# Ledger of designs, part 16: VH-VL binders against Very-long-chain (3R)-3-hydroxyacyl-CoA dehydratase 3 (HACD3)

Target 1, 90 residues: Very-long-chain (3R)-3-hydroxyacyl-CoA dehydratase 3 (HACD3), of Bos taurus (Bovine) (a7yy55r5to94)
Amino acid sequence: VLTPHVYWAQRHHELYLRVELSDVQNPAISITENVLHFKAQGHGAKGDNVYEFHLEFLDLVKPEPVYKLTQRQVNITVQKKESQWWERLT
Short names: E, the ipSAE of ESMFold2; O, the ipSAE of OpenDDE; V2, 0.75 times the mean of E and O plus 0.25 times the DockQ between their complexes.

## First folded at step 7 (VH-VL; framework fv_bepranemab)

Design g5 (from d5 with light chain D98E; at its last look DockQ between E and O 0.87; V2 from the best seeds 0.00; counts 0 for: pae E 7.3 > 2)
Fold by OpenDDE, look of step 7:
Structure g5 (fold): chain C 90 residues (1-90), chain A 121 residues (1-121), chain B 112 residues (1-112)
Amino acid sequence: as target 1 above (90 residues)
Amino acid sequence: EVQLQESGPGLVKPSETLSLTCTVSGGSISDYYWAWIRQPPGKGLEWMGYIYYSGSTNYNTAVQSRVTISVDTSKNQFSLKLSSVTAADTAVYYCARGDWEYGGNSYFDYWGQGTMVTVSS
Amino acid sequence: DIVMTQTPLSLSVTPGQPASISCRSSQSLEYSEGKTYLEWYLQKPGQSPQLLIYEVSNRFSGVPDRFSGSGSGTDFTLKISRVEAEDVGVYYCMQGIELPYTFGQGTKLEIK
């Protein structure tokens, strides 16, 4: 399993993820039991391939992620159940 | 070009529920969040809440107990319900599109023309 | 809630002259990644609000370069280098760092 590099940022009410994967189409992104599941074909550090990762959040999030695709990356937004600053993502 | 249009009754009786719908044209509900913002006559702007196409919502705590925002992707619409209205809820109600990107983006780049809702018996 | 305070609340300007509006937030609007979530909106008479500036200093599409935004932390300024008749309306600053998103009281700009 190839894992893409993921950057993260936050505001009090939201988490933002930037997945370093280009030329992505129709990614599978879901949240189950407070774990973000990502799988997509794209171009990453290991070239064109299927990249996957699973991320268990530090605190509770809403299970309805949204995402945007660019040629360069996948941007994911996750809503926190409680507005608070997180010391870490996981 | 994306356009937003509010619709619903312009008159609501006290204690009843205010219901509005925003119809989005020229663009998809996906990839943005969608907000309701109101403006009492002669007053400033109040953000009420927003919803993503996924159904995730956030509300202004000032109205949270009375507000419900929903989305219908099949109709390219999102709606506002405000229960137990009083005269204080008399306002022009705007729907607006919110953009987002990595790190967050909260600006509202497109707005409906607004619809006046009067609470009166 | 974050309180947004604008000054002045009203402004009368001679066409061609500059204008400046201040917006102060009760707490910092800066994000850890270096973004600052401060927007400016203009509501022309009888119209809906329209976005002018986002993230302190970025002009939204179609906004003339006569408009500029600046500031950091808790103090922000909107400047109009040469006020035109079409600039008449109420200007609002808005913070987007915390919920609820909150607006300033508005600054009414009129032409002398």
Scores: ipSAE 0.817, ipTM 0.944, lowest interface PAE 0.7, mean pLDDT 95
Fold by ESMFold2, look of step 7:
Structure g5 (fold): chain C 90 residues (1-90), chain A 121 residues (1-121), chain B 112 residues (1-112)
Amino acid sequence: as target 1 above (90 residues)
Amino acid sequence: EVQLQESGPGLVKPSETLSLTCTVSGGSISDYYWAWIRQPPGKGLEWMGYIYYSGSTNYNTAVQSRVTISVDTSKNQFSLKLSSVTAADTAVYYCARGDWEYGGNSYFDYWGQGTMVTVSS
Amino acid sequence: DIVMTQTPLSLSVTPGQPASISCRSSQSLEYSEGKTYLEWYLQKPGQSPQLLIYEVSNRFSGVPDRFSGSGSGTDFTLKISRVEAEDVGVYYCMQGIELPYTFGQGTKLEIK
């Protein structure tokens, strides 16, 4: 399995993930038991492949992520369960 | 061009539930978050809350015990319910669209026309 | 809650003259990558609010070049280089970094 490059940022109430994968097809993006599950077909650093990763968040998040596909990346927004500043993502 | 239009009763009795619907045309409700913002007569703006396409909500703590925002993707609509209203809830109610991207933003790029709701016996 | 304070609350401006509106937040509006979540809206008489400026200084689509935003941290300014009659209304700043999102109390711009 191949893992994509992932970057993050935050506000007090939200987390933002940027997955560097283009031409995404069949995205599966979900949160269960405080773990983000990502799987998609797309074009990444290792060419056209299936890319997958799992990410356990530092603190509790709401389980319903929002995402948007762009030409160059998948942008994911995750709501924090409690508004606070996180020192790290995981 | 995206257009938003509020609809619902303009008069609500105290202690009852205010119920409004926002109909979205010229665009899909998917991939955005949808907000309700109100303005008492002659006063400023108060953000009440929003809903994401997926159904996740965030509410202003000032109203969170009384507010429910929901979305109906098949009708391209989202709604506001505010329970136990008082005269203090008399306001123009606006629906608005929010957009997001990496790093996030919370600006509201499209607004409805607004609908006046009066709470009176 | 983050308190947004606008000054002045009212402005009377001769057409063709510049105008400046200040917005101050009770806490910094910057986040981890130096971006700042401050917006400006205009509510013309009898109309709903409309977005003018997002992220401090970016003009929204269709907003004339005479509108500009600046500032950082907690202190922000909206400038109109040459006021026109169509600019009449109430201007609001808004922060989007922390729930609840909050607006300034508004600045009414009038033509004299």
Scores: ipSAE 0.015, ipTM 0.714, lowest interface PAE 7.3, mean pLDDT 87
ESMFold2 (binder alone), look of step 7: mean pLDDT 90; pTM 0.933

## First folded at step 8 (VH-VL; framework fv_bepranemab)

Design i1 (from d5 with light chain E55K; at its last look DockQ between E and O 0.69; V2 from the best seeds 0.00; counts 0 for: pae E 5.7 > 2)
Fold by OpenDDE, look of step 8:
Structure i1 (fold): chain C 90 residues (1-90), chain A 121 residues (1-121), chain B 112 residues (1-112)
Amino acid sequence: as target 1 above (90 residues)
Amino acid sequence: EVQLQESGPGLVKPSETLSLTCTVSGGSISDYYWAWIRQPPGKGLEWMGYIYYSGSTNYNTAVQSRVTISVDTSKNQFSLKLSSVTAADTAVYYCARGDWEYGGNSYFDYWGQGTMVTVSS
Amino acid sequence: DIVMTQTPLSLSVTPGQPASISCRSSQSLEYSEGKTYLEWYLQKPGQSPQLLIYKVSNRFSGVPDRFSGSGSGTDFTLKISRVEAEDVGVYYCMQGIDLPYTFGQGTKLEIK
């Protein structure tokens, strides 16, 4: 299993993830039991392949992620259930 | 070019539910978040809440107990319901498109023309 | 809630003269990322608000270069180098850093 590099940022009410994976189409993104599941075919550090990761959040999030695709990356937004600043993502 | 248009009754009786729909044309509901913002006559702007195409919402706590925002991607629409209205809910109601990027919500770049809703018996 | 305070609440400007509007937040709008989601909107008479400036100093598409935004932390300013008749309306600052999103009271710009 190949894992893409994931950057993150936050606001008090939302988490933002940037997945370094280019040329992604039709990614599988979901949240179950406070774990973000990502799987997609794209071009990453190991070339064209299927990349996958599972990220358990530090605190509770809403299970309805949204995402945007660019040629260079996948941007994911996740809403926190409680508005607060996180010291870390996981 | 993307356009937003509010629709719904312009008159609502006290204690009833205000219902509005925003129809989006010239663009997809996806990739953006969608907000409702109101303006009482002669007053400033108040953000009510927003929704992503996924259905995930955030509301202003001032109206949270009475507000529901929903989205219908198949119709390229999103809606506002405000229950138990009073005269204080009389306002022009705007729907707006919000852009977001990695790092946060950006701005409201497109607005509907607004629809006046009067709460009166 | 973050309180946005605009000054002045109204101003009358002679065409061709500059105008300046201040917006102050009750707390810093800067966080660890260094991004500031402070926006300026203009609501012309009888119209919907329209975006002028985003992220403190970026002009939105179609906005004349007469408009400029600046500031940091809790203090922000919108400047119009040469006011024109079409600039009449109410200007609002808005913070999008924290929920709820909040607007300033609005500044009414009129022409002398």
Scores: ipSAE 0.807, ipTM 0.943, lowest interface PAE 0.6, mean pLDDT 95
Fold by ESMFold2, look of step 8:
Structure i1 (fold): chain C 90 residues (1-90), chain A 121 residues (1-121), chain B 112 residues (1-112)
Amino acid sequence: as target 1 above (90 residues)
Amino acid sequence: EVQLQESGPGLVKPSETLSLTCTVSGGSISDYYWAWIRQPPGKGLEWMGYIYYSGSTNYNTAVQSRVTISVDTSKNQFSLKLSSVTAADTAVYYCARGDWEYGGNSYFDYWGQGTMVTVSS
Amino acid sequence: DIVMTQTPLSLSVTPGQPASISCRSSQSLEYSEGKTYLEWYLQKPGQSPQLLIYKVSNRFSGVPDRFSGSGSGTDFTLKISRVEAEDVGVYYCMQGIDLPYTFGQGTKLEIK
């Protein structure tokens, strides 16, 4: 299992994740039980491969992430259940 | 260039539902989040809510019990429904595009022309 | 809700002179991740609002360089180095850090 590089940022009400994979195919991105599940085929730090990770959020989030594939990355937006500033992602 | 255009009835009776549609051209609705912002005559701007292209919404608490925003990606449109309107809902209604990308801005870069909706018997 | 307060609410400026508009938020718009979500919009007479400045100081595409934004925390300023007739209208600041997104009351700029 290969894990992609993931970066994050936030607003009071939203989390933003940047997954560093290009040429992404067949993305599977979901949140269940406050855990983000990510799996995709793409080009990452270890070349063309399947990349996968799971991420349990520090606090409660809404279950429906929004994502967009770009040239260089997968951008994921996650709504926080309660508007607040998080000290860390997990 | 992306263009937004509001459409819908300009006159709505009290207690009825205000219903507006925003048609997006020159770009795909699937790319961004989409907002409704209103301006009562001679007054300032009030953000009413937005919808992500996938269907997720966030509403201004002041109107959330009465507002529904929806998207139809096949028609490249999104809509506003505001139920139980009163004279206080008389305003120019704008649709606008918002940035949803990673680490992006909270700004609205394209706006429709606005449509005046008057609530009157 | 974050309250955005603009001062002045109106101003008249001699053409060619500078103008300055202040915006104060009831809570900081800056956070540990270095994100500051403060925008400026101009609504010209009879038109829809248009974006001028995003994230405090970034000019939107096509905005003349006589417009500049600055500030931090709760205090922000829009400056016009030399006001022109086409700059008339109502200027709004907006915060995008938390829901609901909120605008200032507006500052009407007129040429005297």
Scores: ipSAE 0.117, ipTM 0.782, lowest interface PAE 5.7, mean pLDDT 88
ESMFold2 (binder alone), look of step 8: mean pLDDT 91; pTM 0.940

Design i2 (from d5 with light chain E39Y; at its last look DockQ between E and O 0.86; V2 from the best seeds 0.62)
Fold by ESMFold2, look of step 8:
Parts: structure tokens; sequence; C-alpha cells
Structure i2 (fold): chain C 90 residues (1-90), chain A 121 residues (1-121), chain B 112 residues (1-112)
């Protein structure tokens, strides 16, 4: 399985991830024990494949992520448990 | 066309719980965040909090100890409960919708017509 | 909390003339990825607020071309190039960068 290109941004209360995959099928996106788990079939930098990654957040987040599939990417929003600026994602 | 409609009692006694429901029609509650904003008579707007369709919430710190926002996707509704009300909670209460994206959004594109709630004995 | 200050609080405009409303925030509304979380709403008499402008300068769908927004950092302006009778109401700016989201005091626009 391959790792997709992932970018992130933040506000004091939320984290935003964009996963560069198109034509996404069967997305599995969850947070358990403060780790984001992502797996999906899609079209990425290495073509049509299964892409997968996990990441442990720097600080605590709420476990209910929301996501949307767009033409070119998967957008994920995660709420921080405490509003603060993070110096890094992980 | 998406429409939001507030419903609930217009009169609430002090110390009791204010309960309102926003019914969403002409669209789905999924894929959005949903907010309550209030306006005391003759005054400005106060954001009270929002909920994502998944159930994740954020509240205004001024009311966070008293406020609960909930979503019921099967009824296409979301709700507000505000406990221990006083005369200061007298206001028009609006429900509103926002779309979200990478980097987040904070605007409210569709609003209900508002419902007046008076707190009086 | 971020304080949003509007000026003027009231203005009276002859139809066809321009109008300008200023909004100042107590903190910068510019954050990561180039977003500025400043919004404008109009509340017409007897109605709920409606979104006019998002992210400083972008007109929301269906908003007439005579409305424009500008500004950066902490200072923002809403302009109406030619005021029409239907523009009467109270205009609010709102910041959405940090919780709680906060509104300005409102600016009442009247026709004279």
Amino acid sequence: as target 1 above (90 residues)
Amino acid sequence: EVQLQESGPGLVKPSETLSLTCTVSGGSISDYYWAWIRQPPGKGLEWMGYIYYSGSTNYNTAVQSRVTISVDTSKNQFSLKLSSVTAADTAVYYCARGDWEYGGNSYFDYWGQGTMVTVSS
Amino acid sequence: DIVMTQTPLSLSVTPGQPASISCRSSQSLEYSEGKTYLYWYLQKPGQSPQLLIYEVSNRFSGVPDRFSGSGSGTDFTLKISRVEAEDVGVYYCMQGIDLPYTFGQGTKLEIK
C-alpha cells in the first residue's frame, strides 16, 4: 500500500488535512487513541492504488472527524480538545 | 431550496431550561455545521455555538456551562437546550447553517426566521 | 474574546449615493493558508440576517455587484456603490477566526 500526499493547516480550535487522492472509493477514516487512521482506494501520485497512512496528533483531539470527498482530494476536519496553536501536526 | 425553521416555547420561566428545535427542509443535515445565534431585543447578535453533523460541538464560553446543542439526523433536526435561564436570556433565537472546507469556514449562509423566547415569571 | 467595532452606528443615505461602513477587530483576522475570517451580514427590517460578503471581499451568491468589501489585518470596509431602497437594514461584520465568533454592534442604514 502507498502513502498519499497530505497537507495540513489549523486554527486555534481545528485542524484541517487535505489528502491528495481523487476518485476515492471505500474510505476508512477514524481516530482511535489520538491516532488518525486513513485507508482508501483512489488515484494519487502512484496512480490507482490503495493508499494508507496513520498519524498520532501532537496534542489531544476530539475523536469524531468529519470528511468530504472532492474531485481532487479528501478534506478532513478534526477538532482540537483544547484551543491552542500547534507548532507541528505530530 | 434549504429552509430552516425554529420551533419551541416562546415563554420560559426563570431557572428552567429553554429548549428549541431547528427543522431543516429542502436539504440534508449531513455535510454541514449548524449553529444557534441569538439577538436580545434591540441589540446585536451573539453566536452561541455550533455542531457538525457528526455530533462534534463547540460553544461560546459565555454560555458553555449551560448550553447543549444536539443533532438528530433521522429527523433532519438539531436542537438547543439552555439551562438555568434568566431575563438576560430573553432574545430572538436563530438557527443557521454553514458549509465547511479545507481551512474551515465560519460563515452562516442559511438562517431560520427566528423565534422570540421571553424569560419571565 | 475578539471585539468587533463598527463605525458609524447609523447612517442616512440619499438613494443612488455611496455608503461606507468600517469594521475594526481587536486582533488580526488573518490566519494560515491565506484566509481572513471576516464576514458581512445584512439584517433587513423584520428579517433574519443574510450573508453578503465572506472572507473580506467575496460576494455571496445572489448579492448585487454594488456591494464590495476590502481590508486586511484588523481594518475592514463594506461599500455600497449606489444605495437602493432595498439596502435598508442593519449591517453586521463578524469575525470567525477564533471562538467565540463575534459580531460588530451593527450599522443601521436608512434612506433619506
Scores: ipSAE 0.537, ipTM 0.876, lowest interface PAE 2.0, mean pLDDT 91
Fold by OpenDDE, look of step 8:
Structure i2 (fold): chain C 90 residues (1-90), chain A 121 residues (1-121), chain B 112 residues (1-112)
Amino acid sequence: as target 1 above (90 residues)
Amino acid sequence: EVQLQESGPGLVKPSETLSLTCTVSGGSISDYYWAWIRQPPGKGLEWMGYIYYSGSTNYNTAVQSRVTISVDTSKNQFSLKLSSVTAADTAVYYCARGDWEYGGNSYFDYWGQGTMVTVSS
Amino acid sequence: DIVMTQTPLSLSVTPGQPASISCRSSQSLEYSEGKTYLYWYLQKPGQSPQLLIYEVSNRFSGVPDRFSGSGSGTDFTLKISRVEAEDVGVYYCMQGIDLPYTFGQGTKLEIK
């Protein structure tokens, strides 16, 4: 299993993830039991391949992630159930 | 160019439900979040809430118990329902597009022309 | 809720003269990646609000360079170097760091 590098940022009410994976099309992104599931075909550090990761959030999030695809990355936004600053992502 | 247009009754009786629809043209509802913002006559702006194309919502706590925002991606529309209205809900209601990116933006770059809704018996 | 306070609430400016509007937030608007979530809007008479400045100092598309934004933390300023007739309207600052999103009271700009 190949895992892409994931950067993250936050505001009080949202989490922002930047997945370093280019040329992604039709990614599978979902949240179940407070775990973000990501899987996509794209170009990463190990070349063109299938990359995936599973990330359990530190606190509760809403299970409706949204994402934007760019040529060089996947941007994911996740809403927190409670508006608060997190010390860490997981 | 993306355009937003509010539609719905301009008059609502007290205690009834205000219902508005925003129709988006020239662009997809996907990749953005969509907000309702109102402005009472002669007053400032109040953010009511927003919805992502995924259906995830956040509401202003001032109206949370009475507000429902929904999205219909197949129609490229999103809607506002505000229950138990009073005279205090009389306002111009704007729908707007919110843009976001990694790290978070929270600006509204496209607005509808607004629709006046009067609450009166 | 974060309270946004604008000053002045109204100003009258002679065409060609500069204008300055202040916006203060009850909390810092800097929390993530050095970004500051402060925005400026203009609502011209009889129109809907339009975005002028995002993240303190970035002019939105189509906004003339006579508009500029500055500030940090809790204190922000919108400046117009040379006011024109088309600049008449109500200016609003808005914070986007936390929910609910909140606006300033608005500053009404008129021409003398």
Scores: ipSAE 0.545, ipTM 0.903, lowest interface PAE 0.9, mean pLDDT 94
ESMFold2 (binder alone), look of step 8: mean pLDDT 91; pTM 0.934

Design i3 (from d5 with light chain E33D; at its last look DockQ between E and O 0.86; V2 from the best seeds 0.00; counts 0 for: pae E 2.6 > 2)
Fold by ESMFold2, look of step 8:
Structure i3 (fold): chain C 90 residues (1-90), chain A 121 residues (1-121), chain B 112 residues (1-112)
Amino acid sequence: as target 1 above (90 residues)
Amino acid sequence: EVQLQESGPGLVKPSETLSLTCTVSGGSISDYYWAWIRQPPGKGLEWMGYIYYSGSTNYNTAVQSRVTISVDTSKNQFSLKLSSVTAADTAVYYCARGDWEYGGNSYFDYWGQGTMVTVSS
Amino acid sequence: DIVMTQTPLSLSVTPGQPASISCRSSQSLEYSDGKTYLEWYLQKPGQSPQLLIYEVSNRFSGVPDRFSGSGSGTDFTLKISRVEAEDVGVYYCMQGIDLPYTFGQGTKLEIK
């Protein structure tokens, strides 16, 4: 299992994830039981491969993530269930 | 270029539900979030809420008990329902588009032309 | 809610002269990502609002370079270097750092 480089940021109401993959194909991105599931074909640190990761959020989030593919990365926005500052992602 | 158009009844009776639709043309509803913003006559702007293409919403707490925003991606439309209206809900209602990236964006780059809704018996 | 206060509420300007509009927020609009979430909109008579400036100082596409934004923290300014007749309308600042998003009360710009 190849894990991509992932960065995050937040506002009080939302979480932002940046997944460093380009040329992404067949992205599968979902949240179930407060766990983000990510799988995609793309070009990352180990070349053209399938990359996958999961993470359990620190606090409750809404289950419908949104994402956008860019030339250099996958941007994911996740809405917090309650607006508040998180000390950490997980 | 993307265009937004509000539609719905211009007159709503007190205590009933205000219902508006925003039709998006010249672009897809995906990859953006979509907002309703209103302006009472002679007054300023009030953000009511937004929706992502996924159906996820955030509402202004001032109206959250009465507001529902929905999206129909197959029709390239999103909607506003505001229940239990009073004269205070008389306003021009705008739909607007917001882009988003890592770290978030909050500005609205395209607006509909607005539709006047009067709450009166 | 973050309160946005604009001054002046009304401004009358001779064509070709500069104009300046102030916006003050009740809380800092600076965020840990290095961005400041302050926008400016213009609502021309009989029209919907249009975006002028995002994130304090970035002109939106198609906005003339006579419009500029500046400021930090809680204090922000929109400047028009040479006012033209087409600039008439009501100017709104907006904060986008926290929900609900909130607007200033507006500044009406008129030509005299």
Scores: ipSAE 0.414, ipTM 0.854, lowest interface PAE 2.6, mean pLDDT 91
Fold by OpenDDE, look of step 8:
Structure i3 (fold): chain C 90 residues (1-90), chain A 121 residues (1-121), chain B 112 residues (1-112)
Amino acid sequence: as target 1 above (90 residues)
Amino acid sequence: EVQLQESGPGLVKPSETLSLTCTVSGGSISDYYWAWIRQPPGKGLEWMGYIYYSGSTNYNTAVQSRVTISVDTSKNQFSLKLSSVTAADTAVYYCARGDWEYGGNSYFDYWGQGTMVTVSS
Amino acid sequence: DIVMTQTPLSLSVTPGQPASISCRSSQSLEYSDGKTYLEWYLQKPGQSPQLLIYEVSNRFSGVPDRFSGSGSGTDFTLKISRVEAEDVGVYYCMQGIDLPYTFGQGTKLEIK
């Protein structure tokens, strides 16, 4: 299983993830039991392949992620259940 | 170019539910969040809440117990319901598009023309 | 809630003269990501609000370069280098860093 590099940022109420994977189409993104599940075919550090990761959040999030696709990356937004600043993502 | 248009009754009786719909044209609902913002006559702006295309919502705590925002991606619409209205809910109601991105901004770049809703018996 | 305070609440300007509006937040609008979440909106008479500036100093599409935004932390300023008749309306600052999103009281700009 290949894992893409994931960057993150936040506001009080939201988490923003940037998945470094280009040419992604129809990614599988879901949250179950406070774990973000990502799987997609795209071009990453190891070339064209299927990339996957699972990320358990530090605190509670809403299970309805949204995403935007660009040619270069996948941007994911996750809403926190409680508005607060996180010291770390996981 | 994206356009937003509010629709719904301009008059609501006290204790009833205010219902509005925002129709989005010229753009997809899926890449943004969608907000309701109101303005009482002669006063400033109050953000009420927003919704993502996923259905995930955030509300202003000032109205949270009475507000429901929903989205219908098949119709490219999102709606506002405000229950138990009083005269204090008389306002122009705007729908707006909110943008978001990694590590960055969220702002309302497109607005509807607004619709006046009067609460009166 | 983050409180946004604008000054002045009204101003009258002679066409061609500059204008300046201040906005202060009750807490910093800058975080570790390096961005500051302060926006300016203009509501012309009888119209909907329209976005002028986002992230302190970025002009939105179609906004004339006579509009400029500056500031940091809790103190922000919107400047109009040469006020025109079409600039009449109420200006609002808004913070987008935390919920609920909150606006300033508004500043009414009139022409002398």
Scores: ipSAE 0.613, ipTM 0.919, lowest interface PAE 1.0, mean pLDDT 95
ESMFold2 (binder alone), look of step 8: mean pLDDT 91; pTM 0.939

Design i4 (from d5 with heavy chain Y33R; at its last look DockQ between E and O 0.75; V2 from the best seeds 0.00; counts 0 for: pae E 2.4 > 2)
Fold by OpenDDE, look of step 8:
Structure i4 (fold): chain C 90 residues (1-90), chain A 121 residues (1-121), chain B 112 residues (1-112)
Amino acid sequence: as target 1 above (90 residues)
Amino acid sequence: EVQLQESGPGLVKPSETLSLTCTVSGGSISDYRWAWIRQPPGKGLEWMGYIYYSGSTNYNTAVQSRVTISVDTSKNQFSLKLSSVTAADTAVYYCARGDWEYGGNSYFDYWGQGTMVTVSS
Amino acid sequence: DIVMTQTPLSLSVTPGQPASISCRSSQSLEYSEGKTYLEWYLQKPGQSPQLLIYEVSNRFSGVPDRFSGSGSGTDFTLKISRVEAEDVGVYYCMQGIDLPYTFGQGTKLEIK
């Protein structure tokens, strides 16, 4: 299983993830039991392949992620259930 | 160019539910966050809440118990319902578009013209 | 809630002269990657608010370069180098780092 690099940022009420995977189409993105599940075919550090990761959040999030595809990356936004600053993502 | 337009009754009786709809044209409701902001006569601006195109919401705690925002992607619309209204809810109500992308901002780059709603018997 | 405080609440400016509006937040508006979520809006008489500046200093599309924003942390300023008649209205700062999003009281700009 190949794992893409994931950058993250936050505001008090939202988490922002940037998945470094280009030319992504039809990604599978979901949150179950406070774990973000990502799987997609795209071009990453290991070339064109299927990339996957599972990320358990530090605190509770809403299970309705939104995402946007660009030619170079996948941007995912996740809402926190409670507005607070996180010391870390996981 | 994207345009937003509020619609709904301009008069609501006390204790009833205020209902407004924002129709988005010139662009998809997808990929953005949609907000309601109100302004009482002669006063400042108050953010009420927003909704993602996915239907996920956040509300101002000041109105959370009474407010519901919904989205209809098939109609390119999103709506506001405010229950148990009082005279304090008399205001111009604006719908607006916001961003949510990584590294983005919270600005509302497009606004509706606003619709006046008066709460009166 | 984050409290946004504007000063002054009103100002009268002679056309062609500069104007300056201050906005102070009750806590830092800086985000983890160094971005600061502070916006400026203008509401002209009888119109909807319109975005002027985002992320402290970025002019929104179509905004004249006589408008500029600056600041950091909790102290921010909107400047108009040469005020014109079309600049009349109420200016609002807004923070977008935490919920609820909150606006300043507004600053009414009039022409002398």
Scores: ipSAE 0.816, ipTM 0.942, lowest interface PAE 0.7, mean pLDDT 95
Fold by ESMFold2, look of step 8:
Structure i4 (fold): chain C 90 residues (1-90), chain A 121 residues (1-121), chain B 112 residues (1-112)
Amino acid sequence: as target 1 above (90 residues)
Amino acid sequence: EVQLQESGPGLVKPSETLSLTCTVSGGSISDYRWAWIRQPPGKGLEWMGYIYYSGSTNYNTAVQSRVTISVDTSKNQFSLKLSSVTAADTAVYYCARGDWEYGGNSYFDYWGQGTMVTVSS
Amino acid sequence: DIVMTQTPLSLSVTPGQPASISCRSSQSLEYSEGKTYLEWYLQKPGQSPQLLIYEVSNRFSGVPDRFSGSGSGTDFTLKISRVEAEDVGVYYCMQGIDLPYTFGQGTKLEIK
């Protein structure tokens, strides 16, 4: 299984992730035990494949992520459990 | 184009629960944030909270002990419940839509026409 | 909570003349990567608020180019280059850098 390029940004109350995949099909995106689970078919750096990654957040987040598919990426927003600035994502 | 319409009782007794529904037409409730904002007569605007289509919420700390915002995607609606109301909760209540993106945003682009709720015995 | 302070609270302008409204925040609204979370809304008489300007200076769709926003840090300005009768109403700034989102007190614009 292949891992996609992932970028992130934040505000005090939210985290934003950008997953560089296009033509995404069957996205499976969830948070359990403070770990984001991502799996999808799509077009990435190694062509049309299944891409998957997992990441454990640095601090507590709310378990209900939201996502949007755009032409070139999957945008994911995650709510922080406490409003604060994070030095790292994981 | 998206339209939002508030509905619910215009009169609520003190100590009871204010309950409003926002019906979204001309678009889907998915992929957006949905907010409640109120305006007491002759006064300014107060953001009460928002909800994502997933059910994830953020509330104004001033009301968070009394407020519940819910979404029903099958009805293309979201709702506000505000418990233990007093005369201070008399206001026009607006529902509003916010987009969201990588890096976030904070603005509300579509607003309902507002519904007046009076708290009186 | 971040306090948003507008000046003036009331403004009377001759049609065709410029208007300027100031908004100050108790904390910086600037975020890394060039975003600043300040919006301007207009509430015309008897109407709901409508978005005018987002992220300091970006006009929302359909907003005339006589409206412009500027500023940085904690100091922001909305300008109307030539006031028209349809511009009457109450103008609000809003910050969205931190929860709760907060509005200024409003600036009532009237024609004289």
Scores: ipSAE 0.473, ipTM 0.863, lowest interface PAE 2.4, mean pLDDT 91
ESMFold2 (binder alone), look of step 8: mean pLDDT 91; pTM 0.940

